VHH binders against Phototropic-responsive NPH3 family protein NPY3 (NPY3). Designs and how they scored, part 34

Target 1, 272 residues: Phototropic-responsive NPH3 family protein NPY3 (NPY3), of Arabidopsis thaliana (Mouse-ear cress) (q9fn09r205to476)
Amino acid sequence: DWWVEDLAELSIDLFKRVVSTIRRKGGVLPEVIGEALEVYAAKRIPGFMIQNDDNDDEEDVMEQRSLLETLVSMLPSEKQSVSCGFLIKLLKSSVSFECGEEERKELSRRIGEKLEEANVGDLLIRAPEGGETVYDIDIVETLIDEFVTQTEKRDELDCSDDINDSSKANVAKLIDGYLAEISRIETNLSTTKFITIAEKVSTFPRQSHDGVYRAIDMFLKQHPGITKSEKKSSSKLMDCRKLSPEACAHAVQNERLPLRVVVQILFFEQVR
Short names: E, the ipSAE of ESMFold2; O, the ipSAE of OpenDDE; V2, 0.75 times the mean of E and O plus 0.25 times the DockQ between their complexes.

## First folded at step 21 (VHH)

Design b25 (from i1 with Y107F; framework vhh_8k46_1; at its last read DockQ between E and O 0.86; V2 from the best seeds 0.84)
Fold by ESMFold2, last read:
Structure b25 (fold): chain B 272 residues (1-272), chain A 120 residues (1-120)
Amino acid sequence: as target 1 above (272 residues)
Amino acid sequence: AVQLQASGGGFVQPGGSLRLSCAASGFDFDNYDMGWFRQAPGKEREFVSSISSSGWSTYYADSVKGRFTISRDNSKNTVYLQMNSLRAEDTATYYCAAQFGYEPSEFQYWGQGTQVTVSS
């Protein structure tokens, strides 16, 4: 639509007025409003495509915070109106510009509705300066919790059980991949945090536990000093019977794994 | 069976660009790290670039940093290598490879390769 590109040239006050008028008059799908918001954000928010915490100018931060909070307030409530990727970019910007908790809570709720649509890279959100970790792991926990809470509400209403199982499977795959990647790149990832996140999705359906194994292996590789108790706890996250032949072949040669796990895999291969 | 089909090679002038692709089948692509290697005649095969299964973490040999970009599209089971500012020394057969694990010695599936020739 021609008007979407033209609206991105307006000041935020004029943009809000025009969008409000369009919504009041009706006849425009929520998805088109969402597109207008996305185009506007891409043009007007510095670094929207890439999270950036380098800006220390308080006046610039305040201006961008106000802009971002206005855009969040304008999001249509319809689930289909905006993509999960766009919502996550808004969340990343909200951290960078220190938006209020109400805006971040609403974004988290909306992302939780669509979490299965996210990619691992979407979840790699820079932590606020001065924290112990480079990446914000607590935000990811919040998004998973929102997904779980909303899925439980759907289950209680006995609605769309098939889409919930598919959604859970996709989220399990996403979180297994996230744990592998965050283990690779975050030096200060604790064993307790790794296990806590993994357990949130541990009962979700999976075609195999190869992704869980790869996450555990990367964690062990990047944290060679963890205790034997921690290795045992981490290894219990996977079901060895659900490993593919390829994963089993890798695991039996893997010196990072507890010996008991290797023996279990060999035993199952012998009787299988 | 496992297949890694590399394509996109060819003849190019110095300073030119090529985009290699590698279509994968027969394994769970989403659980594999991918890499590109190259070998000129009479030389040993050398590492060019690799990318984590999620696509987030990328690695490059020093000789190609800033000129080559690895990427992947898990919905298409495909890994790519964008090669810019090509030089005569980049002339080689380029191979894509896959690994389930994380150690450099664990690349286990290899493509047939695609020829890249950079000449004036």
Scores: ipSAE 0.806, ipTM 0.921, lowest interface PAE 0.7, mean pLDDT 88
Fold by OpenDDE, fold request of step 23:
Structure b25 (fold): chain B 272 residues (1-272), chain A 120 residues (1-120)
Amino acid sequence: as target 1 above (272 residues)
Amino acid sequence: AVQLQASGGGFVQPGGSLRLSCAASGFDFDNYDMGWFRQAPGKEREFVSSISSSGWSTYYADSVKGRFTISRDNSKNTVYLQMNSLRAEDTATYYCAAQFGYEPSEFQYWGQGTQVTVSS
């Protein structure tokens, strides 16, 4: 709507009042409210569309934090009122500006409801500077937890098993891809954290375990100093019987894998 | 059968631009890194660019860094190479490749080449 752009020119306080008035009067769809919020965020939050690290002024950060928290509080309750992409951008900014825990939880909850719509890049959330990791890995764990919680709630409401399985399969694929990528780019990713995240989706349905194998391989490649026990534990995340022929061919030549796993793969290939 | 079909090559003047496309089929595209290589006459095949399966990580040869951009669309099973500020030295047959693994030397699938000629 044409007025959405005009609202983005307002101060956050005035914007909030106007939106509140609009909601009170009724007649405007939640999706339109969501759109207004997204347009406002894009215009008023630095680096919102393209995340940048230019947050050097503490006072500025506080102002941005307050703005973001206000926007989060204004989100319509309807699930379809805002896109997953917008929520993810809000979450990324919330981490960057160190917003309150409640706001981050709310965003995580909402994203969890739509997690299958996210891509790997969406989950690569920058941690604040000075931390142990460049990326906030814990928040991804939280997102998965929220997804699981929401899925369980849907099951209680007698949603079709097929829909849930499809959603889980998509999320499994997403997380496999995430684990592969984060292993590649985050040098301080611990074995414990890797396994913890992977285990959250280990029971999800998959067409194949090629994705998880790739994640494991990438992790092992980037962490040559891990213990034999850790290698074993990581490798247990995949079912060797569910690897494609191509993945099997790769795995049997993979010197990073435990020999036991290689032997298992060879065995299953012979039985096929 | 695995297929990598490259297109977009042609003749261009120095300073010009081309966009290569590679359409992939016959394998799980979403689980593969994609790359571009090139081979000039009398020279060995050389790495140009690669992109991770998610599209997040990109890599470039020093010779093309800042001029070439690799991207992918997993919904279309396609990888692209935007080539700007082309030079005579960029003249080569360009090949699209896919790898399941992560070693640069382990590209598994290779497409047919597309010719790029940069000449005044």
Scores: ipSAE 0.877, ipTM 0.944, lowest interface PAE 0.5, mean pLDDT 92
ESMFold2, look of step 21: ipSAE 0.802; ipTM 0.918
ESMFold2 (binder alone), look of step 21: mean pLDDT 81; pTM 0.813
OpenDDE, look of step 21: ipSAE 0.856; ipTM 0.935
ESMFold2, look of step 22: ipSAE 0.792; ipTM 0.916
ESMFold2 (binder alone), look of step 22: mean pLDDT 81; pTM 0.813
OpenDDE, look of step 22: ipSAE 0.829; ipTM 0.921
ESMFold2, fold request of step 23: ipSAE 0.794, 0.789, 0.783; ipTM 0.918, 0.912, 0.908
ESMFold2 (binder alone), fold request of step 23: mean pLDDT 81, 82, 82; pTM 0.812, 0.817, 0.817
OpenDDE, fold request of step 23: ipSAE 0.866, 0.865; ipTM 0.938, 0.938
ESMFold2, last read: ipSAE 0.802, 0.800; ipTM 0.925, 0.916
ESMFold2 (binder alone), last read: mean pLDDT 82, 82, 82; pTM 0.813, 0.818, 0.818
OpenDDE, last read: ipSAE 0.865, 0.857, 0.865; ipTM 0.938, 0.934, 0.938

Design b26 (from i1 with D30E; framework vhh_8k46_1; at its last look DockQ between E and O 0.73; V2 from the best seeds 0.76)
Fold by ESMFold2, look of step 21:
Structure b26 (fold): chain B 272 residues (1-272), chain A 120 residues (1-120)
Amino acid sequence: as target 1 above (272 residues)
Amino acid sequence: AVQLQASGGGFVQPGGSLRLSCAASGFDFENYDMGWFRQAPGKEREFVSSISSSGWSTYYADSVKGRFTISRDNSKNTVYLQMNSLRAEDTATYYCAAQFGYEPSEYQYWGQGTQVTVSS
């Protein structure tokens, strides 16, 4: 696939024409088309590898918007043609270059189909300047909502239950890790936002609640000024019965937790 | 059952580079922050670098900032330390360690270490 790098040298109009011709002729896997799009985006979109929140030139924004919208339109429909990470970078760029809502919706839908493949770092997306938070938490809520919506549609069709449970478990682990990391780095993360996100995946299967515990603990550690009521609400997100022995040992010494939670953990440990 | 196997040490000239690896088994690696520590002969063990469980947040001792890079691959249960621009004072046994929670806990699991020797 050496020709992929050569195509990245073309203007967007020529690139589109060549790729369209290749797709029409067939014989090239969708994954190769996806690779061509990834290489082109990496070379031609300023800040594609690193999100750029600043737009310095109106003409530059319009040019990059058009290029980005063209690339999104060229995405093969096959799920395996592009990575979740690539789709998320396209979404980040689409916000920066003010692409249309239809493009953003389509990207969000496709990311939702593959959300279990994302890493925590993929979800740490810079918010626009002037917002309340450094990181855009609303966009992550949208991605989780897309995953949940599509999973519920599959459940209605009574199809692929084992695959859905595996995807849900992976997403639960992903979101627990996201909550831990966003709590560590985002000083303006509200208790209501933390709980809202956690509840979207609260019923998903988990091998243990150690990840939920670590997310709660980091939130409490980095937000010591929250109210007693907020601490109680956050602590209800985990089931103490599902903590590993190591998590229990840590939790019973943890002064950030409400006393009632520590007592519950000690009670359950005594019975085991 | 728990193992942290550090490797990649060796003898190197000043200005050289080494890449340390630490393979983990016997615990849920993705729920642990990982760290690198070092101990030179006659000195106490000191912090070198750490990385959050997700891999996003990294921390470095002042003496190694800009020269060392910590990373992790959770699919391989491995943490790495890329060491560039090595100096004689970097000579030490390097240990990887794993930490479950945050304060008040300490690092719970320790590797056996790998020797790094920087000498002309």
Scores: ipSAE 0.706, ipTM 0.872, lowest interface PAE 1.1, mean pLDDT 87
Fold by OpenDDE, look of step 21:
Structure b26 (fold): chain B 272 residues (1-272), chain A 120 residues (1-120)
Amino acid sequence: as target 1 above (272 residues)
Amino acid sequence: AVQLQASGGGFVQPGGSLRLSCAASGFDFENYDMGWFRQAPGKEREFVSSISSSGWSTYYADSVKGRFTISRDNSKNTVYLQMNSLRAEDTATYYCAAQFGYEPSEYQYWGQGTQVTVSS
């Protein structure tokens, strides 16, 4: 809608007032409100579309923080009012601008409801400067927790088991991909954190464990100094019986894997 | 059967641009890193660029950094190589490859080459 673009030219205070008035009068769909918010954010928040670290001025950061918090407070309550992608962008910015915990929680909750719609890039969220890691890994843990919470709630409401299983499978795939990527690019990823995140989805239904294997392999590659125990624990995250022939072929030649795991894979291949 | 079909090659003047595409089939594309290699006449095949399965991480040979861009669309099982500011030395047969693992030597699948010729 043309008026959405016009609204994006307003100050945040005026924008808030106008949107509030529109909502009070009724007749506008929550999705349209969501669109207006998204357009506003894209225009007014630096680096919103493409996350960057260009904000060097603390005063500017504070202003952006306030802006973002205001936008979050304006989100319609309806689940379908905003896209997962928009929520993710808000969350990324919220972390970057160090927004309040409540705003981040709200965004995490909303994303959790739609986590299956996210991609790996969505989960690669930059941590604030000065942290131990370049990426905020804890926030991903939070998102998974929210997802689990939401799935449990749906179960209580007699949602079909099939839908939940499909959703879980998709999220498992997502997290597997995330773990592989984060292991590749985050040098300070701890074994504990890796395992903790992986364990949250370890029981989710999967057609294949190839994804988790890849994640494990990448992690092991980047952590040659981990203990045998840690290596063992990491390897337990995958079910060797659920590896594709291609993955099996790779795994049996993988010197980073525990010998026991390799033997198990060989054994299962023979019985197939 | 695994297939990697490369396209987009051709003749271009120095400074020109080409976009290569590689359509993949017969394997789980989303679990593979994708790469581009090239082989010039009388030379060995060399690495050009690669992209992680998620599309987040990209790698480039020094000779093409800043000029080439690799991307992928998992929904289409396709990897792309945008080649800008082409030079005569970029003339080669370009190959698409797929890698399940993360070691440079572990490319399991190779496609047919597409010829790129940069000449005035």
Scores: ipSAE 0.832, ipTM 0.923, lowest interface PAE 0.6, mean pLDDT 92
ESMFold2 (binder alone), look of step 21: mean pLDDT 83; pTM 0.825

## First folded at step 22 (VHH; framework vhh_8k46_1)

Design f21 (from b25 with Q108N; at its last look DockQ between E and O 0.85; V2 from the best seeds 0.82)
Fold by OpenDDE, look of step 22:
Structure f21 (fold): chain B 272 residues (1-272), chain A 120 residues (1-120)
Amino acid sequence: as target 1 above (272 residues)
Amino acid sequence: AVQLQASGGGFVQPGGSLRLSCAASGFDFDNYDMGWFRQAPGKEREFVSSISSSGWSTYYADSVKGRFTISRDNSKNTVYLQMNSLRAEDTATYYCAAQFGYEPSEFNYWGQGTQVTVSS
């Protein structure tokens, strides 16, 4: 709607009042409200669309924090009112501007409801400065937890098992991809954290475990000093029987894998 | 059958631009890093650019940094190479490649080459 752009020119206080009035009058779809919020955010939040590392003055940060918190409070309750991408952007900004925990929790909950719609880039969220990692890995764990919680709730409401399985499969693929990518770019990723995240989706249905294998391999590559025990534990995240021929071919030549795993793969190949 | 079909090559003047495309089929595209290589006459094949399966990480040869941009669309199983500010030395046959693993030396699939000629 053309008026959405006009609303974006308003101060946050006036914007909030106008949107509230619109909601009270009725007749406007939650999706339109969501759109208005997104347009407002894009216009008013620096780096919202494109992450810029240039954090301005502390005063500006506080103002941005307040603005974000206000926008989060204005989110329609309907699940389809806003896109997963918009929520992710809000979350990224909320971390950057150190918004309140409640707002971040709310965003995480909402994202969890739509986690299958996210891509790997969406999950690469910058950590606050001064941390051990460049990216906030814990927040991804939170998102997965929220997804699981929401899935369980759906199951209680007699939603079709098929839909949940499809969603789980998609999330598994997503997390596999995330783990591979984060292993590539985040050298300080701990073995414990890697395994913890991977374990959260380890029981999810998958067509293949190629994604998990790739994640494991990348992790091992970047962590040559891990213990044999840790290597073994990491390798247990994949089912060797569910590897594609291509993955198997790669794995049997992979010196980073435990010998036991390689032997298992060879064994299963022979019985195919 | 695995197929990598490259297109977009041609003749261009120095300073011009080309966009290469590589359409992939026959394998799980989402689990592969994609890359571009090139080979000039009398020279060895050289790395040009690569992109991770997620599209997040990109790599470039020093010779093309700032001029070339690699991207991918997993929904279309396609990888792209935007080549700007082309130079005579960019003249080569360009090859699309797919990599399952993360070792730079390991490419599983290679496409047919597309010729790029930069000449005045």
Scores: ipSAE 0.814, ipTM 0.915, lowest interface PAE 0.6, mean pLDDT 92
Fold by ESMFold2, look of step 22:
Structure f21 (fold): chain B 272 residues (1-272), chain A 120 residues (1-120)
Amino acid sequence: as target 1 above (272 residues)
Amino acid sequence: AVQLQASGGGFVQPGGSLRLSCAASGFDFDNYDMGWFRQAPGKEREFVSSISSSGWSTYYADSVKGRFTISRDNSKNTVYLQMNSLRAEDTATYYCAAQFGYEPSEFNYWGQGTQVTVSS
């Protein structure tokens, strides 16, 4: 809305005061507050849409850190107030500007509440400079852990199993896709890290394990130096009985797979 | 049955633009890499562009880099090719294709194609 864009012209102190007053008076949907925050962030945070800012001026970083921390503090608690994509952009910025632990924890918690709404690209977050990997895989582990923790709480409270199973299925599909993509583009992805992430969602419902297979196959393709033991451990992530006929046909001819896995696929295909 | 329905072709002057679409059905689109290929009369089919199942990784033939943009919308099971700064050499039937695996030889589903003609 036009008034939302006008608020983005304000200094952060004035913006905070105006938005806080609007929220305290009520009558404005949390989604409108979320929109105001999103427009403000897009306008006032340099590189908000693109991680990988080369700015090393400590004064600029400190000013942007303070602005970002203020915006995070202003997020309405309502789940629907902001998109998962926006929250992830805030998280990316919080890493770049080295925001405090409190802000990162709150963002991670909020993202975990709605992780099924993310896409793979949202999870491809650049790692801090000097790390072993180009992409930050640990931050994605944290997001998955938050989702798992929250779904376990819902299961304990005897909440609707249908809604929880749908969310788990969507996240499993998301993470299978993430593993395929990160395997393609991150040459320093370890077997341990690949397996650790895959195992967090391994029991989640899936219509098939074709996505898991594709993630394993990409990992093996892009990491040809891994040991026979590592290949075996990675291949155990999929349930061969849950592969589609097309995935089975591909896998049987796939020289990257351990022979034992190929034999298992042939056996199950014949039994069916 | 598997269908890849390409559309958006037509006649355009040199320097013009077209946007191709390819609607997919009959397979789990989210688990497939998608590609665009083209074939001019009397020539072999050649690679134009491809995009990973997530949409993140994109690849282009040298002849189209900077002029063509591939994208996909998994909610609509559709892949797109935005073609800018078209040249006479871009005249061809454009085919969308899908692959389950990752090797270039593994594009195993093909559309009927859509004609792009660049001429005055």
Scores: ipSAE 0.798, ipTM 0.917, lowest interface PAE 0.7, mean pLDDT 88
ESMFold2 (binder alone), look of step 22: mean pLDDT 79; pTM 0.781

Design f22 (from b25 with S105G; at its last look DockQ between E and O 0.88; V2 from the best seeds 0.83)
Fold by ESMFold2, look of step 22:
Order: sequence, then C-alpha cells, then structure tokens
Structure f22 (fold): chain B 272 residues (1-272), chain A 120 residues (1-120)
Amino acid sequence: as target 1 above (272 residues)
Amino acid sequence: AVQLQASGGGFVQPGGSLRLSCAASGFDFDNYDMGWFRQAPGKEREFVSSISSSGWSTYYADSVKGRFTISRDNSKNTVYLQMNSLRAEDTATYYCAAQFGYEPGEFQYWGQGTQVTVSS
C-alpha cells in the first residue's frame, strides 16, 4: 500500500505512535501492518536487505539496536502478518546490533513456525564475537526445535497430515542443504553438532537420501581429522537403500566413507 | 534424459556485458553444484566459475574475478553467468556443467555451449 511508504519517512517514535493507533482502532489487516514494518526496516536500517559489516553506517549501533528492538516489539502476533524472509533479516540484524535475548527468542519462535519457507543462506547467521564458530549454529538448532514443537502441536490439534508432511519434507531438504553448506564453510563444526542437527529431521519424509549423503560427504571432506568412530556415526545418518543410482555411483568410489558402507551400497545396488 | 541448455551468448564490443543462462532438466538440480567453463579455438577448456547447490558459495577463476558473477535460481532449475567488462580474451564457447560431488574438475553433465564473441 502507498501509505506505508509515507510512514517510513517518520522517526521511529512517530512511526510507533501511528502504527499503535491504527492497531488500536482496528480495520487494518495484520498483513498490512507487517508490510509497513518491512518497508520501514528496509529504509531505516543500514544494510538490512544484505547483512553487511562495512563502515559506511552513519548511525551509532546503540541507536540501531533500539530501533530494531522497537520494530520487533511491534510485530503483529498473527502468523500471516510477516514473511519468514523478513523475520530472518530481523534476526540477522539483531545479532549484528547485539539486541537482547528476548528479541532473539521471539524472532526464533516466529521463524520456526514458518521454517519451510527459508533458504539455506537465510540460516547462515553470523555468531557474536568470542564464540568458537563464525556462524551461529545453536540458533539454527533453536529454529528447528521451534518448527518441531509447532508441528507436533498441529498434529495434536488434528491439522491436515498432508500439510504437515509437505512442510516436513521442505524442512528436511532445507536442513540437508544447510548441513552441506555449513560443513563447507565452518571449520569448527563438531561431529556432535552435525549429528544432533541431522537427527532432528531424520524421520522427515524425503524422496531420496542424496541430500543427506552430500551433507555427510562434505563434512568428512572438510574435517579429515575426526576419528574413525566419528566417521561411522556420521555415515549412519543415511539409509543407503534410499540413495539414487547417481548417488550410489559416487559413493562406491568415495574413499572418505567407511569400507563397510561402500560394500553395503554395492550390495543393494546389485539387487535393485 | 539429462539436458543442460546454455543460451545468451552473442557478439559484443569490448567493455560490454552479456548474461548467460543454463536451463537444466532430467536430474535433481537442487543437489548439484553448477559450473561454467569456456573453450577458445586452439585452447584447452578452462574453468570460469562455480556455485554450490544452495547458491551460497561461489568460486571464480582469477582471470574473471570482479567482472563475472555466477548465480542460480533453483525454482527455475537455472544457473546464470553475468559477464561485465568483457575483453577480447573472453571470446570462447561457454559451457555449463553439473557436479554431484565436490572434487575439483569432476563434472558429470555438460551442456553443448553458447558462443561469446568480443571484438571491435
């Protein structure tokens, strides 16, 4: 709507007053309020569309933190009011500006409700300084846990099983891709963390386990110092009977895999 | 059957721009890294650029860094190469390729290419 672009010219204090008044009076869909917040964030938060730590920011980080916390506080509770992409951009900004735990917790809850809408790049969130990893892996665990919790609640409330299975399939694909990418770029990713995340979605439906295989292979490639026991534990994450012919062909020549796994793949390929 | 159809080539003046597209079918595009290669007459085929299956990680040959940008749209099963500041030395047939694994130079599927000609 055109009036939401005009609101983005206001100071944050005036913006908050106007939006609060509109919400109190009613008659405006939460989706329109969500649009107003998104347009405001895009205009007023430097680098909002793309997380960027360059030094062309003219405003103090404390002012940006306060602005961001105010916007999060204004999010309508309705699930449809904001997109997953917008919520993830808010989360990335909240990490960059070191917003409080409550804002991060609320954003994580909201993102988890809509996790099937995310892309792998959305989950690559930089960690606060002083941590062991460049990327915040714990926050991704939280997002997955929130998704699982909400999906279980929908199952108890007799939501359509087809909708939940479709969402689970999309999240499985997302997380398999995330594990492959984070394994590629995060040198301090532990075997325990890799397995813990993979297991959260292990029962979700998939057309094949090719994505799981690619995640395992990247992890093994980028972490050659892990023990043989860790290699075996990671390799158990995939069901070799669910690999495509293309994945099987790659895997049987893959020297990173335990020999027993390669033999199992060869056996099942011959009987298929 | 697997198909990689590259398009977008043509004739352009030095300093100009072209955008190549490569439409993929017959395989699970979302589980493949994609790449662009080129071959000039009388030369060996050489690596230009590649992109991870998620689109996050990108790689470039030194000769094209800063001038070329690889991207992909998994909803359209398409990989792109934006080529800016083109030089005569960029003249070649450009091929897209798909890779299931991660070993350098092990691309399984190849397109038939699109011609790029940069000259006065």
Scores: ipSAE 0.806, ipTM 0.923, lowest interface PAE 0.7, mean pLDDT 88
Fold by OpenDDE, look of step 22:
Structure f22 (fold): chain B 272 residues (1-272), chain A 120 residues (1-120)
Amino acid sequence: as target 1 above (272 residues)
Amino acid sequence: AVQLQASGGGFVQPGGSLRLSCAASGFDFDNYDMGWFRQAPGKEREFVSSISSSGWSTYYADSVKGRFTISRDNSKNTVYLQMNSLRAEDTATYYCAAQFGYEPGEFQYWGQGTQVTVSS
């Protein structure tokens, strides 16, 4: 709606009042409210659309924090009122501006409900400065936990098992991709954290375990000093029987894998 | 059957731009890194650019940094190479490639080349 752009010109206080009035009067779809919030955020939050590292003014940060928290509080309750992408952007900004835990939790909950709509880039959320990692890996764990919680709730409500399985499959693929990418770019990713995240989706349905294998391989490549035990534990995340021929061919030549895993792969190939 | 079909090559003047596309089929595109290579007459094939399966990580040869941009659309199984500020030395046959693993130089699939000629 054309008026959404006009609302974005308002101060946050006035914006909030106007939106509240609109909601009270009724007749406006939650999606339109969501759109208004998104447009407002894009216009009023620096780096919202494009992450810029240059906001060093503490006063500005506090103002932005307050603005963001206000926007989060204004989110419509309806699941389809806002896009996953918008929620992710809010979450990224919330981390950057050090918003309250409640706001981050709310965003995480909402994202968890739509996690299958996210891409790998969405999950690469920068950690606050001074941390051990450039990216916040714990937040991804939280998102997965929220997804699982929401899935369980749906199951209790007699939602079709098929829908949940499809969603799980998509999330599994997403997380596999995430683990591969984060392993590539985050050198300080711990073995424990890698395994913990991978285990959260290890039981999810997959067409193949190629994605998991790629993640494992990338992790092993970037962690040549891990123990044999850790290597074994990481490798257990994949089912060798569910590897494609191409992945199998790669794996049998992979010197980073435990020998036992290679032998298993060879064995299963012979039985095919 | 695995296919990598490159397009977008042609003749361009120095300083011009081209956009290469490579359409992939016959394999799980989402699990492959994609890359572009080029080979000039009398020269060895050289790495130009690559992009991770997620599209997040990109790599460029020093010779093309700041001028070329690699991107991909997984929904279309396509990888792109935007080439700006083209130079005579960019003249080559460009090849699209796919890599399952993350090991440098281990590209499993190769497409047909598309000719790029930069000349006044």
Scores: ipSAE 0.812, ipTM 0.915, lowest interface PAE 0.6, mean pLDDT 92
ESMFold2 (binder alone), look of step 22: mean pLDDT 81; pTM 0.814

